# VHH binders against o26223, part 7

Target 1, 191 residues: o26223
Amino acid sequence: MKLLWTSQHIKVTVHIDGKVSKMDVLEAIKTRRSIRKYQDREVPEELIDKILDAAMCGPSAVDERPWHFIVVRNREMLEKIPEVHPYGAMVKDAPVAIIVCCDSSLEKIPGFWVQDCSIASQNILLAAHSLGLGAVWTGVYPLEDRVEGIRRLFSIPEHVIPFSVIPLGYPAENPGTRDLFDPDRIHLEKW

## First folded at step 15 (VHH)

Design U2
Fold by ESMFold2, look of step 15:
Structure U2 (fold): chain B 191 residues (1-191), chain A 122 residues (1-122)
Amino acid sequence: as target 1 above (191 residues)
Amino acid sequence: EVQLVESGGGVVQPGGSLRLSCAASGFTFSEYQLYWYRQAAGIERELIASITTGDSTWYVDSVKGRFTISRDNSENTMYLQMNSLRAEDTGLYYCAAMYSETFYGSPTFDYWGQGTLVTVSS
């Protein structure tokens, strides 16, 4: 199955209104929040496909595109993630999580894969938000114990590096917007 | 002024119970993940329980089933209910808080309390 590494469920998309509501990109960036409470509601495979398509649209160092994604829906596996990632407690309560990985055999320029996978991870967050979902990035790399724990749990080969775990679902909280603009961080012409 | 103040520590016999409180002020409490750490003499702080902004909880294996973390956003207070206490639970208990938009949790947090002492002895 080329669309996803594995499919745990069969979903049918009913064709609804040929026009989908759009969210302005600046609105998406400004209103996205880390969501750690989810409804008991499945996320359709079609939305996950859209999110992963968006993740792969990011630029990468020399177009190396080193990213791979593991889609986790199995309840037992989701519940085990906090055992190796204690700061990811909400993962066990999510209907689905995406693990962003680097395949080092695709790396063309050493060390830039971190930027590449960070771009993919942020795109996942923004795409999920634009589709009415909530998500949060839980850090794995560069924390060796988390990397090894996730690698072991998901049978990830040695040349593949788990970077982040991103649980997502329909949000059951609304933390609101923030005003974070700080003009002291802006330097005109020089420092 | 940002403050985290632990209370509720004391001396108990093995098998006893205590309820710790962590009262917070000076920040938007509901936007922070909350954590309990403990530190026994001569060792580093150990994360023992956490609760997210969405009320998801995590416990280290040694306290699962015995300790319960909770939060009351209306009182700006986090709690740790400690049941079936054992001698190895003895130590200083710290609360900590980390802003909701963090993706990297670690022993370095935005805010820490000063600790409350729990002593479990016969």
Scores: ipSAE 0.604, ipTM 0.837, lowest interface PAE 2.0, mean pLDDT 88
Fold by OpenDDE, look of step 15:
Structure U2 (fold): chain B 191 residues (1-191), chain A 122 residues (1-122)
Amino acid sequence: as target 1 above (191 residues)
Amino acid sequence: EVQLVESGGGVVQPGGSLRLSCAASGFTFSEYQLYWYRQAAGIERELIASITTGDSTWYVDSVKGRFTISRDNSENTMYLQMNSLRAEDTGLYYCAAMYSETFYGSPTFDYWGQGTLVTVSS
């Protein structure tokens, strides 16, 4: 049995047998939206593994790969995240969340870890979307109250910096797609 | 023109109830996260409630169990039902909106209302 999730511009096919139709990278990028409503359905571990594999495939400064990931499925912990992250209300309603962190001991050049973790976070969003899941990036760093809140909640050591919280699940909303191409932002040879 | 207009404020006794409304126009309401803020005299503005595009809600501890945030996308309106009001709930209440693809929860929102005054006094 084939389950189709169709929006105006987002088409995702999910098979009941666990197979997911593939979309190409440009389609994934162009049709991805932040999803904040999820079905009452568990996300298979196999999909999380694929997402995390994708998260680790991005480039990093001098190949430092400073990222760590906390996978959160515990209902109590998911419900506590909004207490320290007020803009993460949807996390309590998600079946799973991924917390992207930086291990500062792995950093080779100061400051580039933000780019590294951003790339990893975006890859999570794109991979999730390509697999028929919805996700949203909730920013943690550089807001100190959220960083410290997440740190305490998950007993993250001082040399590790929580960067983002990404709830994900099978989507239960359809926001449509955007057309954001702006030729005025393209300059040839010089400004 | 984009507009957020709060209404429903007034004077009420402790233990009383009020229902605030925030009417939106000039943007795609259903694609925005919505927030209620309040500011008491001499106090910094505080976030008290939020509702996502997916109807997930959040409340500050001091209003939990007493306040209920909701939205009606067909009417482009957000509500705040306030029950069991207390003197400390007195303040100017603001609605704010943040676009759904904004992932950075910041004090900088896309749109703000002008506020409606709530006074709880005996």
Scores: ipSAE 0.781, ipTM 0.896, lowest interface PAE 0.6, mean pLDDT 92
Fold by ESMFold2, fold request of step 20:
Structure U2 (fold): chain B 191 residues (1-191), chain A 122 residues (1-122)
Amino acid sequence: as target 1 above (191 residues)
Amino acid sequence: EVQLVESGGGVVQPGGSLRLSCAASGFTFSEYQLYWYRQAAGIERELIASITTGDSTWYVDSVKGRFTISRDNSENTMYLQMNSLRAEDTGLYYCAAMYSETFYGSPTFDYWGQGTLVTVSS
């Protein structure tokens, strides 16, 4: 079954080996936006499981995989996050948030855990978008007030570092697509 | 020219009210997170209120229940309604904006206003 739109957009339903095709990965990367307004609608646990599976598929320094994830659905806890994370006001309005943490006892190569947790955080954003959800990465590390505040709120031990707080839900806003390609940032063979 | 302009400051007695405005030119507010900061004499500027692109609001405890932030994207303007003003609310009030596609929650902003003075005194 095929559907045609009168504008530049075309929707197609195509059966491929008994499955409906999903969003192209380049399209997902290009169209993902930070979403800070959510429908009053629960996110099924099954979708969170898929998102976290995707988060753990990223590469890490020497395969150290230092990440841990705290899934927060409790309304009172979500409402307290902005008290220690003032730039995360939207977290209190989300049905769920994921806290990405580094367990430093899993670190094998010093100093690469930030890259490791950044990869996991971006994978969460892309996976959520691919599943019809909206999300935003709110930074915690390296801002010490936020790190200590989140650690205290969630009883995170001293050797575990909260890295990011990612609220997510079904989106209630559409900020649109950006065109940010800049060929002057591309250098062939040398600077 | 890209600019943020605050207005509405003045001298008011304790218990009074003021409404501050922050108008933008050269960009659209709808893709920006917006903030009010306060700077009292001898103190670093302090975040007192914010509103996200999704209209979630945050207030520092000292103004919660007395101040209300709002935005009107169609007019490229945000507001701070300040009620029950106290002497400790005296200071220079700044608006600021930060683009929505950022994970950097630092107080570094894309745009700052020049400030509007609020003096609460009898």
Scores: ipSAE 0.618, ipTM 0.832, lowest interface PAE 1.7, mean pLDDT 88
Fold by OpenDDE, fold request of step 20:
Structure U2 (fold): chain B 191 residues (1-191), chain A 122 residues (1-122)
Amino acid sequence: as target 1 above (191 residues)
Amino acid sequence: EVQLVESGGGVVQPGGSLRLSCAASGFTFSEYQLYWYRQAAGIERELIASITTGDSTWYVDSVKGRFTISRDNSENTMYLQMNSLRAEDTGLYYCAAMYSETFYGSPTFDYWGQGTLVTVSS
């Protein structure tokens, strides 16, 4: 067993058999942070596959599963994303990004695709974190300039809507954990 | 109390340099994405530079190669080094901060400064 990266908050352990130790779902949820700095290290395809598998495991409206995923590793393309997404500066410094899209032709109930793609995006973040990677959700939809920018850049058809861009990699920052539990947000039986 | 206070503005000749500072207080500075905006007279406010919590930077094309954004978390201060200033760089420069756990960008930020005036004139 080898330690790949250790911090006070996150421990990434790789077993000799090549398997990455995974954290439980509650730990992943509680300890996940947006990561915008990455190591100069490639993300294995196997991990991307696992992340994408997780992305497709969430519920969707009437099980419409409208999501598509563009996996971007090309350096030129990664460097171009910030040109159309000015709040995605970290994408150019990531080894890989996943663009979550909705195929509107698969939508069964209008408007629920946002929830579907949100669930998929969040699952990407959680899966990445559980695998010892860092990621961040950069919003694309519903900002028209970003939507059309990403569309043009990746030649995305009109019936397909770019939703989010998620750069990911081995983390090179440790923002720590948050304590966000607020009992005042919990109402019993009535408001 | 949360504050962003810009400084370093002034009058400079074309080709000159200025260094703007944005001093932050009242929040965890290291947990925020930081942005410089500017607004020229009669023109909409525009994003000109940004720096992430991971020190990734972004620039609008018109300032690329001339402006450099940086941050010092130990001093809770963001900087904008402006070189080779041009008349079109004249405007009110604003500092903005956005929390790191947001997936939503501009135009809504958590915090704004009051701005510092930069005038480039011969």
Scores: ipSAE 0.821, ipTM 0.911, lowest interface PAE 0.6, mean pLDDT 91
Fold by ESMFold2, fold request of step 20:
Structure U2 (fold): chain B 191 residues (1-191), chain A 122 residues (1-122)
Amino acid sequence: as target 1 above (191 residues)
Amino acid sequence: EVQLVESGGGVVQPGGSLRLSCAASGFTFSEYQLYWYRQAAGIERELIASITTGDSTWYVDSVKGRFTISRDNSENTMYLQMNSLRAEDTGLYYCAAMYSETFYGSPTFDYWGQGTLVTVSS
């Protein structure tokens, strides 16, 4: 069991199948990378449950929570996604993907659902990373060909909008970390 | 800044083979997703093949089984092996690149080279 990482970071302790998580929140945010190569290894259902729990913890406009999630493990379906989403080629090589959707019937304030689903999508990426998984957000909305292709493939009704496809698995690559802090983007008191 | 230079185009008889190259400079090869586009006369550019940073590949149906995309990290070069060429494969072939930390996934105009011409004719 790894010791908690304590020196320069905010500590979050959670229970994952009876084990204590060791990844600090700031560490997770700084070290998450887009992962497009996965081990030939299944992702347990309980990890997907934890990831989706995290996804639903995000704030939403007026607490509308417009999100729905489609969990895709079927190999045939994963292999079909690139047929309608050609920039998602890695999805066919993933053990599982999560499709983040907006149900427009749950909108309370029109037009904020993109922010709502973006928050959920980023939480999926961070939670997956903290659990030792790699993931990547592949954009669907607002590209109408991608939206319609995914909607047809998964029988998503017209009032539900597929937002993103997020393949994930145990990583088989390590692109390393980057130093992206740019103090010129920080403005004190004024622009 | 990413620079991409296509080469290897030419005139080939139907049924023949040709190998295109796309040499990249100004970036770490493993940090970019790479793409081949084709433009026939009077038609908009069409994505025909791609390779991700994780080496997953995609092909449009019309070239599947005939074309193979690959990359060589040591030469900072991507390739398109084109076999069983048909007259319909005639066109300008462009390579493109997109940085790995993106959720958009499509290259922009700024990622194109000048193209290399492939002519399949009797």
Scores: ipSAE 0.565, ipTM 0.806, lowest interface PAE 1.8, mean pLDDT 87
Fold by OpenDDE, second read of step 22:
Structure U2 (fold): chain B 191 residues (1-191), chain A 122 residues (1-122)
Amino acid sequence: as target 1 above (191 residues)
Amino acid sequence: EVQLVESGGGVVQPGGSLRLSCAASGFTFSEYQLYWYRQAAGIERELIASITTGDSTWYVDSVKGRFTISRDNSENTMYLQMNSLRAEDTGLYYCAAMYSETFYGSPTFDYWGQGTLVTVSS
């Protein structure tokens, strides 16, 4: 049975009017893109709260939930992030960024915090997209120079590890959607 | 075939200016983050400038105020305007491209140019 995947172009109609139509989870996943250009528009605190709520809803190893979040709106601080994160140039042009961190003191099992913070980071991206925002994951960990740079910049304690920086804003670009389904990556019962 | 071709290098006196170009072909240029690297003799390659798909720019401190990165998606070309050139700017300049959905870990780029030589000498 050849599953003919008809590429239905899901027209994400971003209604400009304040009613963010809620995307279903599959739509959010499939249509999400990294957004690096933002409108000159503030992101309401309510949306950030929703995003952070989503960030904290993911699973974690033994439910350790080691994540912390720094919400950055200060222009000076946003402008300084690229100084320690060369691949985060867009952060200075975003109205807000979320820094995802791990508190190592909350770890119950060592090493799983990377998965935990990854899940949190991805949930931020998906939640942002579902709310009509654009975001991009800029990796901090495991690059030591970036970890230390962000740590110093935000006075993050030694037992806390900055993991990712995620700028957010209303999107000012539309890169389109991708179809990345690859049946060759699916193995039935055995490799 | 994917190509990045740098041009505009040459010999210039200190205080002079050069404009480098990176012409791209064989891929969707507008969907890539673009980077200028340089490599001086005996020194590791260094990132000196970047421009995102959203035209956000970044510069290494040593070139701030002197170099300007830009892109023209209609021409599939990236530029580096270099002013007030110094002897320490001498090196091979490379353009690189990274797909917009590439998760950035280690600096692995999808595409590299062959480089153009910039020599700043009196």
Scores: ipSAE 0.700, ipTM 0.867, lowest interface PAE 0.7, mean pLDDT 92

Design U2
Fold by OpenDDE, fold request of step 20:
Structure U2 (fold): chain B 191 residues (1-191), chain A 122 residues (1-122)
Amino acid sequence: as target 1 above (191 residues)
Amino acid sequence: EVQLVESGGGVVQPGGSLRLSCAASGFTFSEYQLYWYRQAAGIERELIASITTGDSTWYVDSVKGRFTISRDNSENTMYLQMNSLRAEDTGLYYCAAMYSETFYGSPTFDYWGQGTLVTVSS
């Protein structure tokens, strides 16, 4: 049975009109792109709450749920983030950023917190996209200079580890869609 | 074949100006973050400027107010306008590109140029 994957071009019609069309989960996953340009428009608190709710719905090792989130709207703080994170230039131009952190005191299985925070971070990206926002994952951990830079900037306790910085906003760019399916990466029953 | 080709380097006096160009080919230029690095003799390569796909810019402190990074997606070219050049700006200048869906920024990029030499001397 040759699975003819018909490339259905899911036209993400970004309806500019206020009706947030319900995007299904597969559409969200397939059409999500990193967005680094944002409109001069504030993100409502309601949308941030929905995104954070989604961020906390992922699985974690032994259900340890070690994640914490810092929501940053202060313009001065947003502008300072690129000083400690050179690859996060777009953060200064975003209306809001979420910093995903791990509370190490909540960790039950050593090392799995990275997976937990990764799941939370990805859920933020998908939720943002489904709500008509753009976002990008900027890696902090495990780079020591970025971890310590963010820690100092936001007065984060030693037992809490900054993991990622995710700027968000209404998108002002459209990178297009990707087709990254690779059947050579699929093995049946054995390698 | 993917190529990044730097040009515009040369010898200039202190206080002078240069404009570097990085011409790209073989990939979708508009989908890449772009970077200028430089390497002085005996010193580790350093990031000096970046520009995102959304035209957000970043500069190292030593070049702020003097250097301007820009891009022209229609020409597949990145630029670095360098004004008020100093002796300490002397070095090999490299163009680099990183795909937009990379969340890990590092000195290891998808593509590098061969570099262009900038010499600031009296």
Scores: ipSAE 0.837, ipTM 0.919, lowest interface PAE 0.5, mean pLDDT 92

